# Ledger of designs, part 1: VH-VL binders against Probable nicotinate-nucleotide adenylyltransferase (nadD)

No score or structure here was measured in a lab: all are predicted.

Target 1, 199 residues: Probable nicotinate-nucleotide adenylyltransferase (nadD), of Chloroherpeton thalassium (b3qyz5)
Amino acid sequence: MKKIALFGGSFDPPHYGHFALCTLTRELFSPEKIILSISKNPLKGSANAPEAHQLAMAKLMAEELGKTGPVFEVSDWELRRAGFSYTIETLRHFHAIEPNAELLLCIGEDNYQIFEKWKAYQEILQLAHLVVFARSGTQGEQQSSRIIPPERYTWVQLDLPLSSSDLRREIAEGQDWQAKMPSSIAAHIAAHRLYQNEK
Below, numbering starts at 1 at the first letter of every chain, in headers, positions and changes, except where a header shows other numbers; antibody chains aren't numbered by Kabat.
ipSAE, averaged over its two directions, is called F for ESMFold2-Fast, E for ESMFold2 and O for OpenDDE. V2 adds 0.75 times the mean of E and O to 0.25 times the DockQ between the complexes of E and O.
Where letters were taken out, [cut] stands.
Atom coordinates printed by the task and the answers are left out, and those that the model quotes come from them; centres of patches stay.

## First folded at step 1 (VH-VL)

Design F7
Fold by OpenDDE, look of step 2:
Structure F7 (fold): chain C 199 residues (1-199), chain A 121 residues (1-121), chain B 107 residues (1-107)
Amino acid sequence: as target 1 above (199 residues)
Amino acid sequence: QVQLVQSGAEVKKPGASVKVSCKVSGYTLTELSIHWVRQAPGKGLEWMGGFDPEYGETIYAQKFQGRVTMTEDTSTDTAYMELTSLRSEDTAVYYCATGAVAGTPYYFDYWGQGTLVTVSS
Amino acid sequence: DIQMTQSPSSLSASAGDRVTITCRASQGISNYLGWYQQKPGKAPKRLIYDASSLQSGVPSRFSGSGSGTEFTLTISSLQPEDLASYYCLQHDSYPFTFGQGTKVEIK
């Protein structure tokens, strides 16, 4: 069956951790394509980059990933929608346009641990197979009291030392950060002076 | 059926701190997204902050940034809201709220009974 | 921030009257709008969610309508027990914001 992997989030900014997740997903599941769905920023006026720049950086990410293999697409569907978008709405959208595809929803362990808090999480499990990327040394799967059926998720052990939140802080503080992402994305951040503290 | 039970009324001096608790039952705290809303006497409702499960973080209203901390103890199914550097204008009834039953984290279909915090010299 | 302008601030009506409360958002918020009722000395109670969906257990005389920037709560036939303050809430974007509230009195 045709598989489509979905990565949701802000990718704000993208970094080599995201690249690792996408590359590993490609190797493990051989999806026809991986879609980076850019979420609308719920925190207006925060230290986050404007949506236009988030989209631009995601496209740069897709271009870099494309050099290594299959099709990577960036979706701005959530950005074009009025209001906030929940994951269930995103899945409904992609299911509608790809009804014969198996959707793989790729999430981190942190999100998995609070998955029951997500809107319509049961329907999410019906529409998509969860791919959970877990940090090394964690007992998240074994200690989980979740009611998620084992057949509805795949646990993938991968230590991800990078975070966009940390990068935003590092950029704002003038620390070394450029080597944690492709040069094209770093250049974009520098050129547009993203993630600077507002005075 | 979700039930939220808050701690009792508090009287504080200006500059002090207050920590209000919200114990959940019917569902586990792990299944709920807790938000906090306050209401000054004779005034309207004001959102203070809460957990966004899909954003993955506790989000605070800018008005309270640096002064409010929302935490959770899943072992006791209790949520906490701590407000520091109290001022007279912080006198209000503080509510915890959640929208678990409707399957919507951001609609508050369950509320605690409220906790009156009085700040006076 | 998204501002929710609620009107009127207060109203007085007789039992059986049709009552309408309006909330206007400073920008489009889709249907991420809820209506809450608060009786004196009590915690708020959700009446409407997703702009027009009636909360389970709420009398059918309550209804919500609207999308985008204009929203309305309607009580088709006001009852004595409807004495309360009513608030709209948007959760389109952070920070979440309430309307100023409408105090409904019964003549």
Scores: ipSAE 0.379, ipTM 0.787, lowest interface PAE 1.5, mean pLDDT 91
Fold by OpenDDE, look of step 4:
Structure F7 (fold): chain C 199 residues (1-199), chain A 121 residues (1-121), chain B 107 residues (1-107)
Amino acid sequence: as target 1 above (199 residues)
Amino acid sequence: QVQLVQSGAEVKKPGASVKVSCKVSGYTLTELSIHWVRQAPGKGLEWMGGFDPEYGETIYAQKFQGRVTMTEDTSTDTAYMELTSLRSEDTAVYYCATGAVAGTPYYFDYWGQGTLVTVSS
Amino acid sequence: DIQMTQSPSSLSASAGDRVTITCRASQGISNYLGWYQQKPGKAPKRLIYDASSLQSGVPSRFSGSGSGTEFTLTISSLQPEDLASYYCLQHDSYPFTFGQGTKVEIK
């Protein structure tokens, strides 16, 4: 059965952690394609990059990933919609256009732990198989979810210390950050002075 | 059924801080997304902020950013809203609210009884 | 921010009357629109969710409709116990915003 993996989020900015997650997903599940679905910023005027730049950086990330093999795509569907697009809506969208594909929803352990808080989480579990990336030091199997059946998720142990929030801070503070992402993305951030503190 | 029980009324001086608690029962705090809404006397409802599980963070209304902090203690199933640098305009009933049905984090199905915070000299 | 313009600000009607409250969004929103009832001295209570879905336990005389930028709450036959303020709420995007409210009085 054809598989499509979905990574949701802001990727703001994308970093080698995301890179690792995507390439690992490709190796583990052999999906036909991996889609980076770019979400809207929750609040305007935040320390986050404008949506146009988020999209641009995601595309750069997809290009970098493409150098390692097929197939990585960026979806701006959520950005083109009015208001928020919750994960369930994103899944419904991709299910509608790819009804014969098995959807793999790739999430972090932190989201796994609070998955029952997500809108229509039951329907999400019906539409998608969860790929959960766990951090070191946590034993997810011992932390069985009350709501997520074992057959509906795959636990992937991968310790990634990088976070977009930390990167934003590092960039703002002028710390060493460029090596934590592809040079093309770093160049984009520098060229457009993203994540700078407002004086 | 979810039940939200808030702390009692507060009287504060301008410039002071207030921390309102919201204890959850029926469900655990780990199952719920807590939002805070306030209502000045004789006025309408105003959303202050709340936890968004899809973003994995608490979202604050810009109006309150820098003055409000929303926290949770899962061990006691208690959510907190702290507002600093209080002004007379902050006089209001403060409500915690949440969606009662699992998977409905953005609806306010259940409300606390409200906490009156009076800011006066 | 999305502004929710609610109208009327107040109304007085007799028992049995049909009452309609309108909320207009400053921009197009999804169906993430709820209606809340607040009786004097009480916390709000949700009546309608997703623009037109009736909350469990709410009388069938309440109904919601609308899409895009215009939404309505209708009370088909106003009852004395419906004395309250009513608010629309959009949670389509942050910040979540309420309408100004409508105070419903019973003649």
Scores: ipSAE 0.565, ipTM 0.842, lowest interface PAE 1.1, mean pLDDT 92
Fold by ESMFold2, look of step 4:
Structure F7 (fold): chain C 199 residues (1-199), chain A 121 residues (1-121), chain B 107 residues (1-107)
Amino acid sequence: as target 1 above (199 residues)
Amino acid sequence: QVQLVQSGAEVKKPGASVKVSCKVSGYTLTELSIHWVRQAPGKGLEWMGGFDPEYGETIYAQKFQGRVTMTEDTSTDTAYMELTSLRSEDTAVYYCATGAVAGTPYYFDYWGQGTLVTVSS
Amino acid sequence: DIQMTQSPSSLSASAGDRVTITCRASQGISNYLGWYQQKPGKAPKRLIYDASSLQSGVPSRFSGSGSGTEFTLTISSLQPEDLASYYCLQHDSYPFTFGQGTKVEIK
């Protein structure tokens, strides 16, 4: 059965943490396609990149990831919507495009812990299999106590100490930020002077 | 059955602050998101803010940004809304209401009884 | 912000009459709209969710229709206990916004 993996995020900016998640998913699940779905940030302020630049950097991320296999695509479907998109709408959209594929919804551990609060989470579990990226070892007993059936998710340990929020601050402060992302993305940030007005 | 019980009416002077509580029973605050809505006398309903679990953040209406704080105490299952620098136009009934819960549409399906806050000197 | 324009602002009708209340969104909101009833001195009560789905325990004389930008609440046979203010709410985008309300009175 074909597998399509979905990563949601603002990628503002992309960094090697995002790359590690995408690469590991490709190696573990061999999906036919990995879709980077660009999301709006409801708290977006002047410290964030304009959406056109977020899309441009996501495309650079997909190009870099694709150098070792052309399975990565970028979707701006959520950005083109007038309102914020709930995950269930995004899943319905991609299910309609690929009705014969198994959708893998890739989320972080923090999202997994509050997954029951998500809109229509039971329908999400019917449409997709969760891939949960968690830090090593510390949540095993909490994982076994969750109400989500074990057949509906796969737990993947990956210790990633990078965040876009920290990186935006580091760029504004002139700290060592360029080594935390591929050079094409760092060059884009520098050329367009992104993140220089951090709060 | 979810029930939301709010603290009692308050009378405040301009410039003061008010903190309204909302105690949840029938569920816990680890299982619910709480939103706040106010209604000035004889006026319509106005959303103030609430926790959005998909974004993992409390979202405040811009009108109240900088004056409102919404917090939760999971040990007592009590949500709080604090509004500072009160003005006469803040006189209203303040409601807490549930956001979406697991398996239900994203609506305010349960409401507290309301808390009248009167601002006068 | 999405403006919700509700009409009429008030109406008077006889028991048994069919009543319609409309709500227009300033931009598309799909079906992310609810209808609420508020009786004097009480908290609002949800009647309709997802534009057209009837809340459990709400009488079948209430119905909702519409999608996108145009929405209607219908009371097929007005009863004395239906006298209240009615509000639409969009929850497609923050900030969530209510219509200004419709006061329904008998006679």
Scores: ipSAE 0.013, ipTM 0.599, lowest interface PAE 7.6, mean pLDDT 84
Fold by ESMFold2, look of step 2:
Structure F7 (fold): chain C 199 residues (1-199), chain A 121 residues (1-121), chain B 107 residues (1-107)
Amino acid sequence: as target 1 above (199 residues)
Amino acid sequence: QVQLVQSGAEVKKPGASVKVSCKVSGYTLTELSIHWVRQAPGKGLEWMGGFDPEYGETIYAQKFQGRVTMTEDTSTDTAYMELTSLRSEDTAVYYCATGAVAGTPYYFDYWGQGTLVTVSS
Amino acid sequence: DIQMTQSPSSLSASAGDRVTITCRASQGISNYLGWYQQKPGKAPKRLIYDASSLQSGVPSRFSGSGSGTEFTLTISSLQPEDLASYYCLQHDSYPFTFGQGTKVEIK
């Protein structure tokens, strides 16, 4: 069956943690396509990049990932919609485009723990198989869910010590940040002075 | 069965602040989210904001941003809405209502009884 | 912001009449629409969720229909206890918005 993996996020900025997640998904599931779906952030402020730059950096991320296989794409569908988009709306969109594909929805463990609070979560389970990325260790090991059938998710352990929130602070404070992402993305941030505090 | 019980009516002067509480029973705030809706006398319903569990954050209507703070205390299962710099136009009944409920992603199926806030000189 | 245009703003009907209230969304909202009843001095009560699903405990004379941009609440046989204001709510996207309401009176 044709598989399409979906990664939602702001990628604000992208970093090697995002690269690791995408690469591992490609290796584990061999999807025909991996879509980086750029989502709006309702709490976006001056510490965040404008949406045009988030989209540009996501395209650089897809280009860098594509050097090892051309399965990565960026979708701005959520950005083009009025208001904020929920995951179920994104899934319906891609299901309508590819009704004979298995959709893999890639989420973090923290989102898995509150998944039943997501809009239309039961329909999400009908449209997609969850791929849950969790940190390795005693806590965060594979676990069953009371409300999500075991056949509807795959638990993947990946220790991911990077976060975009920490990076935004590190860039603003002038800390060591450039080594945490490909040079093309670091150059974009520097060229456009993204995430800088103004004196 | 979910029940939402709000704090009592308040009378305030312009420029003051008000903090309305909403005690949840039958569910916990780790299982559901709370939204706030107000209704001026003789007027319709107006959404003010609420916690969005998918985003993990509170979303405020732009009209109230900067003046409203919505918080939740999961240890007491109590949600709060604080509105500052009150104006006469803020005279209204303030309701809390359930957002998404664990296992049932329906909006506003349970409502508090309402809290009348009167702002007058 | 998604504007919800509700009509009529008020109506007066006899007991037993069929009553129809409509809401139009300024953009598509799929089925993310609820209908609420508010009796004088009371909190709103949900009648319909997901545009057409009847809330448990709500009389079957209430029904909802529509999707996308056009939605209808129908009361098949108006009863004296249905005296209330009725509101639609879209919860497709923030900010969530209500229609202006329909006041239903019984003559």
Scores: ipSAE 0.012, ipTM 0.558, lowest interface PAE 8.8, mean pLDDT 85

## First folded at step 4 (VH-VL)

Design S9
Fold by OpenDDE, look of step 7:
Structure S9 (fold): chain C 199 residues (1-199), chain A 120 residues (1-120), chain B 107 residues (1-107)
Amino acid sequence: as target 1 above (199 residues)
Amino acid sequence: QVQLVQSGAEVKKPGASVKVSCKVSGYTLTELSIHWVRQAPGKGLEWMGGFDPEYGETIYAQKFQGRVTMTEDTSTDTAYMELTSLRSEDTAVYYCATGSGSYPYYFDYWGQGTLVTVSS
Amino acid sequence: DIQMTQSPSSLSASAGDRVTITCRASQGISNYLGWYQQKPGKAPKRLIYDASSLQSGVPSRFSGSGSGTEFTLTISSLQPEDLASYYCLQHDSYPFTFGQGTKVEIK
């Protein structure tokens, strides 16, 4: 059975931590493709990049990853929908498109710990196998969810020191941030003056 | 199990700002998703916004975007709702609300409400 | 946005009567609907969640039914203490939206 890995959440901006997640996912699961699903920003007027730029940067990320491995796709399905989309809705969408594929839902440890608070979490577990990325130094592996059967998730230990929120701050403050992402993405951010503070 | 205790009534002039607090007990604030709902005198309930654990962010009703800010102080287990540029139409009882446990958990716990009166 | 149309706006009934309140959603919301009771001068209280699940501590005379776009709150035998306003809430998608409310009076 072919596998399709799904990444959701905030890639605003993308950074080498995200690249590491995708690369490791390819190595561990050999999916036919990895899909980055770009979600709507719930905070209008925030320090986040406009959706159009988020999509553009995600595509740049896909291009960079495509140089080293199998297909990396960007989906704007959530952006085209009215309102905000929950993960279950995204999964239903991709399941309908690829009914014969095993879906791998890639999430962070923080989300794993509160998974029961996700909309239709039970159905999510039916539609997808969870790939949980945990940061180094955490006791996450020692903690098991009461609701997620062991056979429904794979624990992956990965040290990810980078965060998009930190990058947004660094960019706004004029700190050194360019080396934390591909030059193509950095150039895009610079060219469009993304993540700058409002006067 | 969960108790929400809100700050006292406020009287404000048009154009002013108000910040209502909601102190959580029984659970930690980090374990809960706080939402805010208001009710004008003699009117119905209106959702203003709240934290979504799946999104990991606060979502605001469009009606209040740019004028409302919802924040949390985890050190004191207190949630805040600040509304700026107050109008007479903002006169209402403001509630913080939350739930516990698995989805869906909205909203089995409510604060006692905070009356905000906006008048010249 | 999802509109919640609640009916009736008000009703008056006698103790022991069967009371029915309905909410219609402008689009399908599955079972992500709650019913709330609000007594005068008090905060709302959740009666029903997941369209048909009775909140702990709520009398069994309250029940909820429906899915998709049409939902119903039923009080099988109205009691004097049930004098209140009732609201439905959808939380299928943002923004969350309430029905306009139903004021229940006791004859």
Scores: ipSAE 0.761, ipTM 0.886, lowest interface PAE 0.7, mean pLDDT 93
Fold by ESMFold2, look of step 5:
Structure S9 (fold): chain C 199 residues (1-199), chain A 120 residues (1-120), chain B 107 residues (1-107)
Amino acid sequence: as target 1 above (199 residues)
Amino acid sequence: QVQLVQSGAEVKKPGASVKVSCKVSGYTLTELSIHWVRQAPGKGLEWMGGFDPEYGETIYAQKFQGRVTMTEDTSTDTAYMELTSLRSEDTAVYYCATGSGSYPYYFDYWGQGTLVTVSS
Amino acid sequence: DIQMTQSPSSLSASAGDRVTITCRASQGISNYLGWYQQKPGKAPKRLIYDASSLQSGVPSRFSGSGSGTEFTLTISSLQPEDLASYYCLQHDSYPFTFGQGTKVEIK
C-alpha cells in the first residue's frame, strides 16, 4: 500500500533535529511522499517568524532533504485556511487527495501522551497510523496505551538535542546558532533578521 | 455531578485588578479545559480565552492580551482568571465554562457567574 | 476574527409557533458551531453541538442545521419555558466568537 508520511510543525526555525527525523522516517518506512505540513501557531508572538518566512524555511529544508531523493513536499494548506487547523482536518484533507494511501502521522512523545484529548482522535486512528518519536529512555514495546491499539502506532527512538525554542533564544542573544541548521536556512535568518528582539 | 463554583461578586476601582476563581467538583481540573466568557450588562457573550489541550497552551482573545492571565491550581482543582488595569467597560458577569475531556471545545458546564463592577 | 451575525436580534411569537434563528459566519467554519440558551439571570446552557447534534436532555423541539457559513436553530413548537436569549458560538478558530444573541419572547 502507498505510504505518505505527515510531519506537522511550525519549523520556526528548522534545524538538524528536524532533518534527522525526516531522514530516519524515510529509512524506516520508505514512504512515497513525506509532507512537511506547516501549522499555524495559536499563540504566535513577536519572537516567532512570520508565516511566510516559516514556509520559506520549510521549503529550504525540503530542498536540502530532497537532494538525496525527491520525496519531500511542503504543504501550506493549514496556513491558507481561515483560523487554526486541528490535526483531524489536515488528515481529512490528505485522505481526500490520496484515499488509497496509508497515512503515517508523525508526532512527538509529548503529543502521544495527550493524544486522547485531540479533536476527533478516534477518527485520526481510522485515517492514520501513528509514528511516535520518543526520547532515549523510552521504548515502543514498553510504552502501551489502553486508548491506542498497538497496531495503530510505532515507536521510534531518537534523541533530539535541538529545539526551535532554544534556537530562537540563541539567535536573539547572539549565541552560536548557525551550525545547528543547514547554511541556506541560516543565511535566510540572517538576511531577514528573524528572531531579533524589538529593543 | 460536575460543578463549577465561582468566587463572589467584586467591586473595583478603575486601574485595579480582579482575580476570579472557579473551583471544579466532580472531576479533576486536569480532565477539563477551562475557558472564560464574560457578559456586560444587557449585552451578549464574549469569549476571553481558555486552555487548549491539543496545543497544551492557554489562548487569549487579542482584545485582552497583556491584561488577562488564566492559571490553574491542580492541587485544589481551581482555575483563576485575573484581569488587570480595569476600566468601566470591564463591568460584566464573568463565567468559567468547560468542555469535557474528549470534547474540550464545547461548553457543556458553566459556573454560576461572577459579577465584577468597575466604578469610579 | 470570525464574525457571527445572528438574525433576528429579537422576536416575539405565540406558544406553538415554529421559530427559526439564523447565524451567519464571515467565513467557512465547517460544522464547528454550537447553540446556547440563556434564561434571564442564568448561565448559558448548550442545546446543540456540531451544528445539528442535540445535547442530551434537551427537548426534541429544538433542532439545528447548516454548515459552512449559514446555520439555523429551529424550535418546532415554542413553549413558554423557551423564553430566553439564544447564541451561536463558532469554535473553528480562535478567538471563539458568539453571535450577538436573539431574544425570544412569548406573546
Scores: ipSAE 0.040, ipTM 0.579, lowest interface PAE 6.6, mean pLDDT 85

## First folded at step 7 (VH-VL; from S9 with heavy chain Y103W)

Design P3
Fold by OpenDDE, look of step 8:
Structure P3 (fold): chain C 199 residues (1-199), chain A 120 residues (1-120), chain B 107 residues (1-107)
Amino acid sequence: as target 1 above (199 residues)
Amino acid sequence: QVQLVQSGAEVKKPGASVKVSCKVSGYTLTELSIHWVRQAPGKGLEWMGGFDPEYGETIYAQKFQGRVTMTEDTSTDTAYMELTSLRSEDTAVYYCATGSGSWPYYFDYWGQGTLVTVSS
Amino acid sequence: DIQMTQSPSSLSASAGDRVTITCRASQGISNYLGWYQQKPGKAPKRLIYDASSLQSGVPSRFSGSGSGTEFTLTISSLQPEDLASYYCLQHDSYPFTFGQGTKVEIK
């Protein structure tokens, strides 16, 4: 069966941690494509990049990933929708487009732990197989979920120290951050002076 | 069982700020999603904003954006709602509300309400 | 934004009467609708969740029905203690929005 992996988030900014997740997903599941679904950020401020730039950087991310192998796609479907989009809505959308594909929803351990707090999480489990990325050394896998059957998720141990929030802070503070992402994305951030504090 | 206890009534002048607290018990604040709802005298209920665990962010109603800040102190299990640039129209009873169960039941439990009166 | 149009704004009925309150959403909200009761001087109390699920401890005379855009709260036999304002709430998407409310008075 054709597999499509979905990564949701703002990717604000994208970093090599995201690259690692995508590359590993490709290796483990051999999806036909990996879709980076750019979500709306409810917080609009100087600390976050404008949506247009988030989309641009996501495209750069996909391009860089594409150099390593097929196939990465950026979706702005959530951005084009009015209001906020929940994961279930995104899954419904892609399921409608690819009804014969197995959807792989890639999430972090933190979201796994609070999955019952997600909108229509029951339906999400019906529409998608969860790929849960957890930090090494965590006992999250041993923590049985009361709502997620074992056959509905795959636990992947991967320690990723990078975070977009830290990067935003580092950029704002003029720290050394460029090496934590592809040069194309770093250049974009620099050129447009993203994540700078308002003076 | 969750209990929400709010701070006492406030009287403020126009242009001032008010910060209402909501102390949580029964569950930890980190286990709950706190929302705020207000009600002007003789009027209906109005959602102001609240934390969404899926988004991992506090979401504010557009009407209050720029004037409202919702924060949490997990060490004291207390949620706060601060409203600035107060107007007479902000006179209302302010409620904190939460749900302890799975999505989407956000308002299973309510605070007793805090009357904020804005008058010159 | 999703608008919730609630009707009627007020009603007066006798004890034992059947009371019906309706709420219409400006767009489909599935079954993500709750009904809340607010007695004078008190905080709201949830009666119905998920459009038709009765909250624990709520009398069986209360019931909810509907999906999509049309929802109804029914009190099969109005009791004196049911004097209150009732609100529907959609929590399908942000911003969450309440109906205008229905004030129920007892004759």
Scores: ipSAE 0.669, ipTM 0.851, lowest interface PAE 0.8, mean pLDDT 93
Fold by ESMFold2, look of step 7:
Structure P3 (fold): chain C 199 residues (1-199), chain A 120 residues (1-120), chain B 107 residues (1-107)
Amino acid sequence: as target 1 above (199 residues)
Amino acid sequence: QVQLVQSGAEVKKPGASVKVSCKVSGYTLTELSIHWVRQAPGKGLEWMGGFDPEYGETIYAQKFQGRVTMTEDTSTDTAYMELTSLRSEDTAVYYCATGSGSWPYYFDYWGQGTLVTVSS
Amino acid sequence: DIQMTQSPSSLSASAGDRVTITCRASQGISNYLGWYQQKPGKAPKRLIYDASSLQSGVPSRFSGSGSGTEFTLTISSLQPEDLASYYCLQHDSYPFTFGQGTKVEIK
């Protein structure tokens, strides 16, 4: 009965693409909570923001989203763990906290296409229902996997041509970037001189 | 029907570099997660690094950080491992290995191995 | 790093004998362990995945058991073609680590 949606990501930086995905999930599924789970990637280079700033910007994102309803939360649980964090470990954590909730795991189409390669993917399907966001311009891959039962995922079409990787490069190169995110996040990036070492 | 065919044996001097190739057939390279494992003569197997499909990045064992680079050319379905600043201790057979199935089937396909000899 | 301690380092047994090889992990790895056979001059071949699942085409005399930190490969009736080195591999976390190997000989 109770639904909790999970978005994993580094949000490095957050942008209006993330906002659109979160808003659409709220409207389509009416979850009691939407958790922005900050992913840990110890391989990140000098082009990435420090984890403390990733967390701060995710909190600004949750504040902006929450202006239209207080269902958004940020989790730093993955950041507090040593080494790489995998989705299965995050799902086990939230399942232990909310054993009676239906977990909705929100992923992009590219991740769906390789989902069977994710660590413990069969257990992920036992713990969560997949919500798959597809971009326009795909080769029509809406419901293609025979390994994932059709009752275990929902396909949602949403074309958002924004990328945190491109945005990090654009900030470093002095391109126009502020319009791609809420002003509070843009101000945070500017005030802390984030992403300025890409040349 | 996944086949991994590696480049031939190499002899190198200390301080040089080596680049071993691994040609994939039966599948495309993008369908696989290529890892590299080496074995010194008379010794056991040692993982060097490999591609993680969930993270979409290559992870290197700390022992080789700064000396190893693993790359892929999807236009030729060929993976490469380059090891620099070679020492005599790097004399080994180098294997590429992968799985094309669902997790956790890593290392169900192996290349034939490439002997790299480092000698003065 | 997760250490995989494999025992014994070598063994010699007669054809038909039951052979047992063990691996201990320095921390819990659930069932994320594989067993590999390497015949002289050849690349390794996977025998067992998920600690206990037999790879297709592998003879039924091979079996695996265990979870957490203790794992066992058993050859119920040793055959001459089983002369090889055997390795366990954990793939729970990076770096992936092998046991040091067990060399099996026929006496």
Scores: ipSAE 0.481, ipTM 0.768, lowest interface PAE 2.3, mean pLDDT 87

